# VHH binders against Ubiquitin fusion degradation protein 3 homolog (ufd-3): the designs that were tried, part 32

Target 1, 271 residues: Ubiquitin fusion degradation protein 3 homolog (ufd-3), of Caenorhabditis elegans (g5ees6r586to856)
Amino acid sequence: PLVPVPDFYIIGLAGKGEKAIAKLKELNEKQDAFQLNPDQINGLEELFVLPTSSNYSSEVTQSAFEMSLQWPVEHLTPVLDFLRIALTHHSLNSYFCDRERGQELVGRLIAILVSDPADVALKVLVCRCIANAFSHPVGRNLFASTELSTLAPLVVRQVLNEKTVLQMSAATALANWSLALLQQSEQCEQLGPKEDLLRAILNGIESVDSFGYLGEDAIIRLLQALVTVMWGDASVIRLAKNRNIAQIAARLKDAVSNDSGKNIARDIVEM
Below, E stands for the ipSAE of ESMFold2; O stands for the ipSAE of OpenDDE; V2 stands for 0.75 times the mean of E and O plus 0.25 times the DockQ between their complexes.

## First folded at step 18 (VHH; framework vhh_7sr4_2)

Design f4 (from m2 with T97R; at its last look DockQ between E and O 0.90; V2 from the best seeds 0.77)
Fold by ESMFold2, look of step 18:
Order: sequence, then C-alpha cells, then structure tokens
Structure f4 (fold): chain B 271 residues (1-271), chain A 120 residues (1-120)
Amino acid sequence: as target 1 above (271 residues)
Amino acid sequence: EVKLVESGGGLVQPGGSLRLSCAASGFTVVDYRMGWYRQTPGKQRDLVADIYSGGSTEYGDSVKGRFTISRDNTKNTVYLQMNSLKPEDTAVYYCARGEEVLYDKTFDYWGQGTQVTVSS
C-alpha cells in the first residue's frame, strides 16, 4: 500500500555519473579560490561506485564538498548531484546534517530556492538533496525539526512548477518529510510540527483551481504526503478539515486517472 | 547496476495489438525520463513515446492516438501499448532512460531491443 508512506524514498541510484563528473571537471577549471584538486575530484567520483550500505566516509570527499559548495550558484548543479548521493551514506549524512554544518546546508538550500534560478536543474537537485537527507536519522532531525516556516513553503512552491520532474522531486521531499514527522510523533510527543507541515502544504495549494497540469505521479506523491502527515492524528485531521481538505482532495482526485490516486484522495476526505 | 530488459515483441497481423514491457532495475523509473524508440535497418532511431518524471508524455506523430506509454511504479516497469498496428510499425523497439533537465538530455541507457513484426 502507498499510505502511510511505507519507507523513505531515495533518489540516488543513477548509474556511473559520467555526465555529472564531466560537468564538475569542466566547471572546476573555471574556479579560482575554491578549485578542487585531483584527490578531491577522485573522492567525489567514488560516490557513484559505492553501494548506499557502504557507510562511506572520507575527509578528502568532505573537503571537496566544503570547497565546491562555495562555487557560484550557476555552477552548483554537479555539486548538488554529488551531494544528493552523499546524503544517502550514513556517515556523510551525519557529517553534513549535524547541528552546525546542517544549519549552513539548510541556509544554502533556502538561498538557492529563494533566488528562483532560471536553471530548473538546480531546483530539482535541491529537492532531491532534501528528499535524500531524510534517508538517515541525523538528516531527518535536521530537516524535520527546523525551517518548517521557510523551507517547507519553498519546497511546496516547487510542486506547482510546470516541469513534472520538479513537481515529482518536491513532492517526494514532502512525502519523506511527512513520514519523518509521523515517526517522530510516535516516539515522543512533539507539539506542532505535523500541523506546520500540513499548513505549509495547504497554504501553497489551496488557491489552485485545477491540478490538471500536474503529472499524475507527482499528484499521487503529494497525496501520500497529505495522508501520511494526517495519519492517525485527530488534531492534524481536524486542522485539515477546517482548511477545506475535502475540496482540495476532490480537485486532486479529478486530475488523476489511476485508481490508487483516487483511493488515496477519498481516504483523505474520510479520515 | 542499471538494467533495462524489454519483452513482449513478436509477430502480429495488421490491425492487431501488442504490449511491450521494459523492466528496469538499479534505479526508480518514476524519477527519470523513459522512452520507447524504434529502428529499422539503416535508419536512425525514431521517437515512439516518452514519459517524463512525474508523468507527462509525448508521442511521435506516426503513432499518436494508436500507442500509449505508461509506467507501473510499483513494478518499476514501463509499457508501450500498441494498437491498430500497421506494417510500417515493423521495427526493433528499444527502451531507454535519460534525464529531462540535467546536463546532456541524451539517453544514457538502452535496452537490447525487442522485435515487432507486422505482416500481411
């Protein structure tokens, strides 16, 4: 079954990464202060051949990210593509998502989304990095417990983009976010975070008249996020009903032909 | 490792139907651009259908209205439903994976192909 979200989605099994590596090397030649040395580039290349279970950790690779994340935003596409993979490794996730470095990472991702870059790839990769950060506990704690007022609304905005790849990447991040908050609330009482995520989603989509331009898979993923954040929680369900969830779910249901998507939309109304 | 395995090709009479399957492993099909292409000997591969991450589709002019690309994300499989087949649809059909917006938009993985023959 699709709801609640059964496991964290990971966007990291992309193949050998030849195009990302070639672009990184090309853009590296354009850097002055933050140019990577050959050992740092080799460390990044290793990420594409290692299994996610390897618990990979490398000081050289850490330093490669610390340098290359300082590149101009228009050069960050390959850097974010490598970071997306790095966040699927437990040790690298823990390193980049710790309290101090994690706050810098979140601030960087916010800045990119706020800048609204013309290159859609940057927005896609930001959403994919956020999604993959939820694959390990330190990343979950970072993104679930901070920036619900700023980052979550920016991600929701990406669901409404005209490019279905961005819709899907953003909705996947929201689905993982919802699962992380659901699991967190089962372990100890937390006041507000699920309601805050639900509000961010509803604020972003409540004014949309028709979801017909959204890709069907992205709609299903968004529905998964909504059901998951509401799952078994009377106060969150009440908030949703007070915010006209029935009408929103009906508009989402009208935009899907798949029975799974229709069933999830109906489940939302009847929760 | 990334793998694409086509199946479902064969011999079909004109006007008939056939469904091709592309089983993918090593990645999640919903996150990528997936396509069906076909090739007759001596020709370049022709677009048959694309499905983009998130669900948008495009079709080649010669197959629009007759063919449907779809994706079952729970089975990690892409399908091509081929209706109202004509002799000119005879070709080797390839499944492919690519990016939509990252780097070079060329397809980076191809299956081995499956023969479709529409005769007499």
Scores: ipSAE 0.616, ipTM 0.837, lowest interface PAE 1.5, mean pLDDT 88
Fold by OpenDDE, look of step 19:
Structure f4 (fold): chain B 271 residues (1-271), chain A 120 residues (1-120)
Amino acid sequence: as target 1 above (271 residues)
Amino acid sequence: EVKLVESGGGLVQPGGSLRLSCAASGFTVVDYRMGWYRQTPGKQRDLVADIYSGGSTEYGDSVKGRFTISRDNTKNTVYLQMNSLKPEDTAVYYCARGEEVLYDKTFDYWGQGTQVTVSS
C-alpha cells in the first residue's frame, strides 16, 4: 500500500512546453515595464529541456522570473507554469523559497487563490507550484512552517472545486505538505504544524455530505494526505477521532471504487 | 521522452468486445488529460473518450454506454474497454496526451495507433 505517502509527488515534468513558451512570448510582447529580453526568455525555455537532476540555475533565469512575476495576474499563466518546473530544481527552489523571497512568493500565490473571479488555470498552477516546492528542503521549510493557518485552508478549498484537475493538484499539494510535516516531526517533536494542517483539512471537508463529485484520484491523494499527517502521532490521531474522522473517511471511501483508496480509508479508521 | 504505445486492437465480430491499452512513458498519466481518438481513411480524427487529471471522464455520443475509459496509475497505462462493438466502430484508434485548462487545451502527443476491425 502507498501509506503513508512514499515520496514527494512532482507534477508535470515531461514535455517540451511548446504551448507555454508560445504563450510566454505572446504575453511578453504586451509588457511595458517588465518585458523580458531574449536571454531571459531562453533561460526560461531551458527549464523544459533540462531534467531536474541537472539542478539547473542561472542568474538570467532568476532575473527572468523576478521580472515576469511582476506581470499582471491575468498574464501569469505561462510564468507560473515555468515556475512549477523551476521549483523542482534545487538551486532555483532555494532561491525562490528562501526567507524574504519565499514569503513574497507565498504572498503572491495566496493572492491568486483568493482572487475573484476564479481563474481555474491559475489556481491549478498555484497548487502545482506549491506541490513542487516540496521537492527540496528550502521549499519544504517555507510551506510547512509559515502559512498553515492561511494557505492550507485555501488549498483545501481548491480540493473541493468542481474541476478534477484542480482537485488533483490541490490534493497533491496537501499530500506533499503532510509528508514534509511527518518527516519534520520525526526529527523534532513539533505537534503544532501537523495538527494545524489536519484541522485545516477537516474544517474544509467535514461538512461535505458526498464526495461523489470528486475525482477518484483526487480522493486517493486526499486520503493519503490525511493518513500521512496522522501517521504515528497519537495526538494528531486523537484530534482526528474527536473530529469524527471515521465518518469522514467512510464518506470518502464510498466515493472510491478502487481498492487502493478503500484500503487507505480503512487504515485511517483503524488508527 | 514522452511516448505513447497502443495495443489490443484486432478483428472482432459485431457484439464482441476489445480492450485497448495505452502504455505511457516519460510522464505520469494521472497529471494529464488522456484521450482515445479514432480515425478511418479519408476522414477526420474523432474523440472517442477522454479522462482528465483527477479522474473525470467524457465520451463521444456514439460510444456512450458501450465504451469505458480508465487508468491504472501504477502501470501508467490508459485503457479503453469497448463492448457491444459495431461495424461503425471500425477505425484506427489513437491514444493522446493533452491539456485541460491551460492554453488551447489540445492534445500534444499521440501514439502510433492500433487497428480495430468489427466485421462478421
Scores: ipSAE 0.866, ipTM 0.936, lowest interface PAE 0.5, mean pLDDT 93
ESMFold2 (binder alone), look of step 18: mean pLDDT 83; pTM 0.828
OpenDDE, look of step 18: ipSAE 0.857; ipTM 0.932
ESMFold2, look of step 19: ipSAE 0.590; ipTM 0.827
ESMFold2 (binder alone), look of step 19: mean pLDDT 82; pTM 0.826

Design f5 (from m2 with T97L; at its last look DockQ between E and O 0.72; V2 from the best seeds 0.75)
Fold by ESMFold2, look of step 18:
Parts: C-alpha cells; sequence; structure tokens
Structure f5 (fold): chain B 271 residues (1-271), chain A 120 residues (1-120)
C-alpha cells in the first residue's frame, strides 16, 4: 500500500552524473576563494558510482563540501546535486546533519528558499536534499525537530509552483517528513510536531482555487503526506477535520485520474 | 546501471492501436523526464511525447489527441498509448531519460527502439 508512506523516498541517481561533474568542474574554474583541488573533485565523483545504500565517508569529500557550499548561490546547483546524494550515505548524513553543521545547513537551505531564486533548479535541489536527509536517523532528527515553523511552510510553497518537478520534489520531502514524525510519535511522547506539519500543509493549500495545474504524481505524493501525518492519531485527525480536510481531499481527488490517488483521497475522507 | 527496454511495437492497419511500454531500471522514473521519440531513416528523432517529473506532459503536434503518455510508478514503467494510427506514424520508437531543469535539456539515455509499422 502507498499509505502510510511505506519507506523513506530517496531521490537517487540516474546514471553516473556526467553532466553534474562537468558543470561542477566548469564552475570550479570560476572560483576565487574555495576552489576545489583535483582530489576533492574526485571525492565528489565517487558519490555517483557508489550504491545509494553505501556507507560512504571520506575526509576529502567532507572538505570538498565544506569548500564548495561557500560558493555563490548562482553556482550551487551542482554542489547541491552532489549533496543530495551525499545525504543518502549514513556517515555523510550524520556528518552534515549533526547539531552544529546541521543548523548551518538548514539555515542555508532556508535562505535559498526565502530568496526565491529565478533558477528553479536551486529550489528543486533544496527540496531533494531535504527529502534525502530523511533517509538516515541524524537527518530525520535534524529536519523533524528543528524548523517546522520556518522551513516546512517554505517547502509547502514549492508544491504550488508551476513546474511539476518542483511540485514533486517538495511533496516528496513532505511525505518523508510525515513518515519521520509518524515514526517518532510511535516511539516517544512528543506532542505537537505532526499537528505543526499538518497546519503548515493546510495553511499553504487551503486557499488554492484549483489543483488542476498540479501534476498527478505530485498530488499523489501530497496525499501520501497528509494520510501519513494523520495516521492513527485521533488528535491530528480531529485537527484535519476542523480544517475541512474532506473538502481539500475531494478537490485533490477530482484533480487526479489514477486509482491510487483516488484511493488515498478516499482514505483521508474515511479517517 | 540505467536500462530502458521498449516493447509493444509491431505491424498494424491504419486506424488501429498499439501500446508501447518502456521498462526502466537503475533509476526511479517519477523523478525524471521520460520521453518517447521516433525516427524514420535519414531523419532526426522527433518528439512524440514527454512526461515530466510530477506528471505534466507534452506532445508533438502530429500526435496530439491520438497518443497518450503515462507512467506506472509502481512498475517503474512508461507507456505510450497510440490510437488512430496512420502510415505516417511508421518509425522506430525510442524511450528516453533526461533531466528537465538542472543542466542541458538533452536526453542522457535511450532504449534500443521498437519498430512500429502502419500499412494496409
Amino acid sequence: as target 1 above (271 residues)
Amino acid sequence: EVKLVESGGGLVQPGGSLRLSCAASGFTVVDYRMGWYRQTPGKQRDLVADIYSGGSTEYGDSVKGRFTISRDNTKNTVYLQMNSLKPEDTAVYYCALGEEVLYDKTFDYWGQGTQVTVSS
């Protein structure tokens, strides 16, 4: 079944990253400070040949990110592309999402989304980095507990973008976020985070006039996020019902032709 | 390793229908731009249909209204439903994989192709 979200989604590689590597090398030649040396570039290239489940770690690769994340925002596209892959590796996830480095990373991701760059690729990669951060426990803890009031609304805004790739990347991040919070609530007595994520989603979408421009895959992922954050939690379900979730689900259902999407929307109404 | 395997081509009479399949492995189809292109000998590959990450679609002018691209994410497969086939649709049909916003818009990977022949 698609709900609750069965496993964290990983937005992984297609191929060996030749275009990302070429673009990184091109932009590296334009750097004054923080230019990468050949060993650092090779460390980043290794990320594209390792399995997604690999526990890859290297100090040279860590240093490559420490340098290249300081590049101008307009040069960060390939850097974020490498970072989204790095976050799928347990050791690199733990390194970048720890308490201190994680706060710096989250702050930079927030700054990019707040700046609303014209280059949609940056926003796509921010959402993909957030999504992939949930693939390991340190990333889950960082993103689930630290920035619900600030970061979550910024991600929700991306679901409403005209480009379906951004809709999809953002909705995937929200689906993973929902699963992380669901799993946390099953293991502890923490109050409020699922309600906060649900409010962020509903605040962002409740006033939308029509969902017809959204891609069907993005709608399904958004529905997965909604069902998952509500799953088995009477308090969260009551909040959703008080916010007219049935009407929102019906509108999303009407915007999708796929049986999976219609079934998920129906599950929301029946909760 | 990225692999795209087309199937479903063949011989069909004008006005008939075919459904092409592209089974994908080594990546997740929903996260990428997937396309169907066709080629007649001596010509460049022409757009038939694209499906973008998230689900938006685009069609070549000559196939609008007759062909439908779709994606089954549980099977990691992209389809092309071809209705009201014409002799002009005779070509080798290729499945393709690419990005859409990150880098250039060229397709990175192509299948081996499947022949579609429409003749009486």
Scores: ipSAE 0.747, ipTM 0.885, lowest interface PAE 1.1, mean pLDDT 89
Fold by OpenDDE, look of step 18:
Structure f5 (fold): chain B 271 residues (1-271), chain A 120 residues (1-120)
Amino acid sequence: as target 1 above (271 residues)
Amino acid sequence: EVKLVESGGGLVQPGGSLRLSCAASGFTVVDYRMGWYRQTPGKQRDLVADIYSGGSTEYGDSVKGRFTISRDNTKNTVYLQMNSLKPEDTAVYYCALGEEVLYDKTFDYWGQGTQVTVSS
């Protein structure tokens, strides 16, 4: 089933991370104040060996991230790549996404997203981190409580980037975000966060004349995000309708060739 | 664990067609760059076709217009439709997985390969 998002997406490769490890080590040698020791490096390497959804956690690995996340932004590529994987582990997710550390993390992610567009890789990884954070409850809660007016628009902007890999990553983050909010609203009547996310998405895409430059799969996941955040919520649906969601969905539909995407767009219109 | 398993190779006459499949596991194919390479004994492995996360495709010059790379997300499988095959297309064909933008953009994961032989 494509509507709504059936489960949280996880972006990860298990069992191999040679490039990431090599890059990490290379950049580690350039660090003065926050250089990792061999144990910390080993702690990070273990993340690529373990299955993506395990309960791995170690103080050494935690300390490694705490140190390496303080590296200059231009050196964060391997760190965020490791973090993306780390966030899929329950214990590490809980560690990094708790209230205090989570806010710090979100702040760092925001800083990267607003940085020079030249850092496409970093922005991809930020979006992947956000997406993977939703793999566990603590991460879900973090982003549910996060200032959506700041972060959500930034993620939406990435969906519209010319790089399809960034489009996909960002759309995936939004899809997971939508699902998390949907699930939370089913437990607690909280309309605000869903409306805010929807507004952020619409504000970003409503002025786009043609979505033809977007990858089809990115469009599909964006559509999934839209339909999921609207799902079963009359207030959110009304908001969407008042913002001409039907026209937007039509434009998205026009840019999709497969039936799955078209069907989601149709569903949005018919809601 | 990431796994790529190719199938569909075989013997075909010149002008014939084959469809190769690459069944992927341990990841979602749509999130990454997927590619087909081919190699003959004693020669380097050459790019035949690749498909990016967004669906854009690239082809080697020798196969343009004859080969088509595609992806079925529901099956987590990448395909290579090979039409108008020539003897020069004879090789072991490999499926590959790689990142698009993070590092050196080379492929990191490879299948075991499938033999394609074009002969009269």
Scores: ipSAE 0.774, ipTM 0.902, lowest interface PAE 0.7, mean pLDDT 92
ESMFold2 (binder alone), look of step 18: mean pLDDT 78; pTM 0.786

Design f6 (from m2 with L102F; at its last look DockQ between E and O 0.79; V2 from the best seeds 0.76)
Fold by ESMFold2, look of step 18:
Structure f6 (fold): chain B 271 residues (1-271), chain A 120 residues (1-120)
Amino acid sequence: as target 1 above (271 residues)
Amino acid sequence: EVKLVESGGGLVQPGGSLRLSCAASGFTVVDYRMGWYRQTPGKQRDLVADIYSGGSTEYGDSVKGRFTISRDNTKNTVYLQMNSLKPEDTAVYYCATGEEVFYDKTFDYWGQGTQVTVSS
């Protein structure tokens, strides 16, 4: 079944990332400070040939990210593309999403989304980095526990973009976020975070008249996020009903032709 | 290893229907642009249909209203439903995948193709 979200989604690579590698090398030649050396570039290239289940870690690769994340924002596209893959590796996830480095990373991702760059690729890759960070426990702890008031609303805003790849990347991040909070609430007593994520989502979408411009896959992923955050939790369900979730679900249902999407929307109404 | 395998081509009479399938392995189709292109001998590959990450679609002018691209994410498969087929739809049909907003936006991987022949 699609609900609750069955496992954390990972937005991976097709192939060996030849285009990302070529672009990184091109932009590296433009750097004065923070230029990568050949060993650092080789470390980044290795990420694209390793399976996502690998426990890869390398101090050279760590240093490559520490250097290249300081590049001008207009040069960050290939860097973020490598980073979203790095976050699928347990040891690199643990390194970048730890208490101190994680706060710096979140702040950088927030800054990019706040700047609302014309280059939609940057926003897509920020959402993909967030989504993939949930693939491991340290990343889950960082994103699920800390940034519901600032980062979550910025991600929700991306679901409403006209480009369906951004809609999908953002909705996937929200689905993973919902699953992380569901699992957290099953393990530990924690009041409020699921309600806060639900409020962030509803605040962002409640005024939308029609979802017909959203891609159907993105709508299904958004529906998955909504059902998952409410799953088995009477207080979250009550909050959703008080915020008129039935009408919002009906508008989402109207925008899908797929039976799976219609069934998920109906499940929301009946919860 | 990325692999795209087309199937479902064949001989069909004008006005008939076919459904093409593209089974993908080595990546997840929902995360990428998937497309169907067709080629007649001596000509460039022409866009038939694209489906983008998130589900939006685009069609070539000559197939609009007759062809439908879709994706089954649980089977990692892309389909092309072709209705009201005409002799000018005769071609080799290729499945392709690539990026849609990054770098060089050309398709990176192509299938081997499947022949569709529309004749009486």
Scores: ipSAE 0.668, ipTM 0.852, lowest interface PAE 1.4, mean pLDDT 89
Fold by OpenDDE, look of step 18:
Structure f6 (fold): chain B 271 residues (1-271), chain A 120 residues (1-120)
Amino acid sequence: as target 1 above (271 residues)
Amino acid sequence: EVKLVESGGGLVQPGGSLRLSCAASGFTVVDYRMGWYRQTPGKQRDLVADIYSGGSTEYGDSVKGRFTISRDNTKNTVYLQMNSLKPEDTAVYYCATGEEVFYDKTFDYWGQGTQVTVSS
């Protein structure tokens, strides 16, 4: 992988949603107050057949999400899976990530992240939603303006989970987050958000003695997030150094066999 | 569109080695579970090896120590290095991908398969 993050990561499988659709329909039957109608279900299904590059927009699809996001947390798996895809579409991204609805969405995502640790699937999907939200400007702005002191630590916590898929998803979210902040800082001299994200990451990982239990790819993405948030910013780099980033990077490096990962870790140390 | 294309199969003598490749398109392999299965005529398809998002791996008991699954993210390709091949390893080998933490956790996409024949 290139340093810094060359582009925003998007997590998705194009073309098949049979399992998600089936699960959605199954859970829909259990809903009393927020049951989807057939048109709403169809509106959601369309998300799996359209390219992510398409600017899909449908009021029916919007209403479907507004309704289904009200489901009990334990029923949100297919909903979040659909949402992950929806957020890759420009119009839907704009719709769900605007200031008012975006804050509501972030609140819901936070609630899921602080829920029972056993809900690994939901947490994976939350991280994927966050990652994919960065695919468009409105989503980028939402998370740039979001209370990082609350959300960022929760995402970092997921990186340290025993499940590698959650590690990877969370690290990807952080990488996209870092890139968004980097790009914004290049436009506006705002040091606060980058520092806050860096602090959140460091606060979460600095006490970890060994990263050997992390998937190698997750470590690489985490390293990308770190190097990206620090990139070209003397203040952020100084903050990182004062927090012993070199030692942390060394531990991460030790847990990686891939040369690309090792190189990123070295770059961090040399900053 | 998601597509998986296997290659690298062929005829090899017992004790020989092969390296299978699975070229993926339409998604990033690192984000999903990737797996190799094998099947002989009239028998069920069996898991040979899989690699989870993030890098963890799992192997069938019959191939542990002999086979290695790996991934090249730059090429968006998954590999199966097969060493110390045995006649019992003769099968069509399939590459697959799918979710790993929700729904039924089965693979959703499959390649066309590549024939591996181990014979003296």
Scores: ipSAE 0.832, ipTM 0.921, lowest interface PAE 0.6, mean pLDDT 93
ESMFold2 (binder alone), look of step 18: mean pLDDT 80; pTM 0.804

## First folded at step 19 (VHH; framework vhh_7sr4_2)

Design i1 (from f4 with R97K; at its last read DockQ between E and O 0.93; V2 from the best seeds 0.83)
Fold by OpenDDE, last read:
Structure i1 (fold): chain B 271 residues (1-271), chain A 120 residues (1-120)
Amino acid sequence: as target 1 above (271 residues)
Amino acid sequence: EVKLVESGGGLVQPGGSLRLSCAASGFTVVDYRMGWYRQTPGKQRDLVADIYSGGSTEYGDSVKGRFTISRDNTKNTVYLQMNSLKPEDTAVYYCAKGEEVLYDKTFDYWGQGTQVTVSS
């Protein structure tokens, strides 16, 4: 079942990361103040030989990220790619998403998106990192408590980019975000964050006349995010309806050929 | 471990159809660029079709309108529907995994290939 999001989407390890490793090493040679040492490089490489969602943790690896995340934005592509993987590991997730470190990480990710880099890969990887942060409780808590008025609109903006990989990555982040907030609300009976996320999504997409340029998979994932944040919440549903969610869902539906996607759109309208 | 396994190749007459499948494991296909290449002995490997994460597709000029690339996310499988086959379509067809915008934007994993022969 697609409604609500059944589980957090993880953009996990896909291969040995040879290109990422090569790029990391290449860019490392260009660094002055924050150049990684061989041990740190090795610590990062280990992330590509361990299974996703393991409990890997290393002080050397932690140090490597702390150092490399300070690189110029244009050099962060491999670093973020490694971070994407790191965040799927329980211990590393806890380390980088915990309290002050978590806030620093979020701040860095926000800064990258705000800078609107020409390299689309950076935006993709930021979204993938956000998505993967939800793979564990500490990351979920971090982003559930993050200022939605800042980060959420930035992520929503990426969904509307011309590159489908960015659309999908951003939609995935939103879907995970929706699920995390849903779970949190079930535990704490909080409605505010869900409403805020919904508003952010609607604010970003309500003016789009046609979603035909979006990839179908991205649309479906976006629909999942919407229906999940609305799920079982009369207040959020009412808010959505007042914001013409039915019309928006109809436009999204029109851009989808897949029956599953159409069904999600229908479910949104029927809520 | 990333694995790509092609199937569906064979011998067909001109004007016939085949559907190739690429079963992927070790990753989620929807998150990556997937593609089909073909190669004949002594010639370079050419892009036939690719599908990006999110759903965008592109085709080689020689197959446009005849071939369709698609993906079943539930099966983690990529397909190549080949219609109106021609003798010049004879080749080994390879499934590939890559990225749309990351790094050199090339494919980094390949299947073993499946033979497609179009002959009267």
Scores: ipSAE 0.884, ipTM 0.942, lowest interface PAE 0.5, mean pLDDT 94
Fold by ESMFold2, look of step 20:
Structure i1 (fold): chain B 271 residues (1-271), chain A 120 residues (1-120)
Amino acid sequence: as target 1 above (271 residues)
Amino acid sequence: EVKLVESGGGLVQPGGSLRLSCAASGFTVVDYRMGWYRQTPGKQRDLVADIYSGGSTEYGDSVKGRFTISRDNTKNTVYLQMNSLKPEDTAVYYCAKGEEVLYDKTFDYWGQGTQVTVSS
């Protein structure tokens, strides 16, 4: 079944990363203070050939990210592409999403989304990094905190972008976020994290008259996020109903053709 | 590790239908641009249909309204439903995987192709 979200989605390996590696090397030659050495580049390359079960981590690879994340924003595309994969490895996830390094990473991701760069690739990769961070507990704790309420509205804005790849990447992050909060439901209070995430989503989409421009898979993923954050929680369901969730679900349902999307929208109405 | 395997080609009469399948392994189709292209001898590959991450679609001008690209994400498979087939649709049909916003728009991986022949 698609709801609640059955497991965290991972936007993982999809080949050997030849274009990402080539671009990283090209941009590395342009760096002064933060230029990577060959061992650091080799460490990053291994991320595209090792399975997540390897739990890959090394001090050289950690240092490669610590240097390259300081590159100018216009050079970060390949760095974020490597980071997306790194966050699927338990040890690298734990390293980058810890208390201090995690706050710096979140601040960088927020800054990129706030800047609204013309390069859609940066926004896609930020959303994919966020989505993949939820694959492990330290990343879940970092990105699911109510202290990150600034980040959720920024991700929701990406769902409304014209590029369906960004819609999908952002909706996948929201679906994983919803699942993480559902799993933490013994920690919920009246104005807790699930209510905050639901409000962020509804604030971002409630004024949209028609979702016809959204890709169907992105709509389904957004519906998964909504159902999952509401799942079995009377307080969250009541909040959604007070915000006219039935009308929003109807507009989303009108934008999908396939039965799975229509069924999820119906589930929202019937909750 | 990435593999694309096409099936469903064959011989069909004008006005008939075929359904092509592209089974993918080594990645998740919903997160990437997937396409169907076709090639006749002596010509370059022509776009038939693209499906982008998130679900938007695009069609070549000669097939719009007759062909439908779709995905079954649970089977990690992309389909091309081909209706109202014409002799001009005769070609080898290829499935492809690529990106739409990262680096460049070239396709990274291609299947081996499946022959579609429309003839009486």
Scores: ipSAE 0.757, ipTM 0.885, lowest interface PAE 1.1, mean pLDDT 89
ESMFold2, look of step 19: ipSAE 0.726; ipTM 0.876
ESMFold2 (binder alone), look of step 19: mean pLDDT 82; pTM 0.826
OpenDDE, look of step 19: ipSAE 0.862; ipTM 0.934
ESMFold2 (binder alone), look of step 20: mean pLDDT 82; pTM 0.823
OpenDDE, look of step 20: ipSAE 0.858; ipTM 0.934
ESMFold2, look of step 21: ipSAE 0.677; ipTM 0.858
ESMFold2 (binder alone), look of step 21: mean pLDDT 83; pTM 0.832
OpenDDE, look of step 21: ipSAE 0.864; ipTM 0.935
ESMFold2, fold request of step 22: ipSAE 0.709, 0.709, 0.740; ipTM 0.874, 0.873, 0.881
ESMFold2 (binder alone), fold request of step 22: mean pLDDT 83, 83, 83; pTM 0.838, 0.836, 0.833
OpenDDE, fold request of step 22: ipSAE 0.872, 0.841, 0.872; ipTM 0.938, 0.924, 0.938
ESMFold2, last read: ipSAE 0.652, 0.700, 0.693; ipTM 0.844, 0.865, 0.864
ESMFold2 (binder alone), last read: mean pLDDT 83, 83, 83; pTM 0.832, 0.837, 0.834
OpenDDE, last read: ipSAE 0.820, 0.863; ipTM 0.915, 0.934

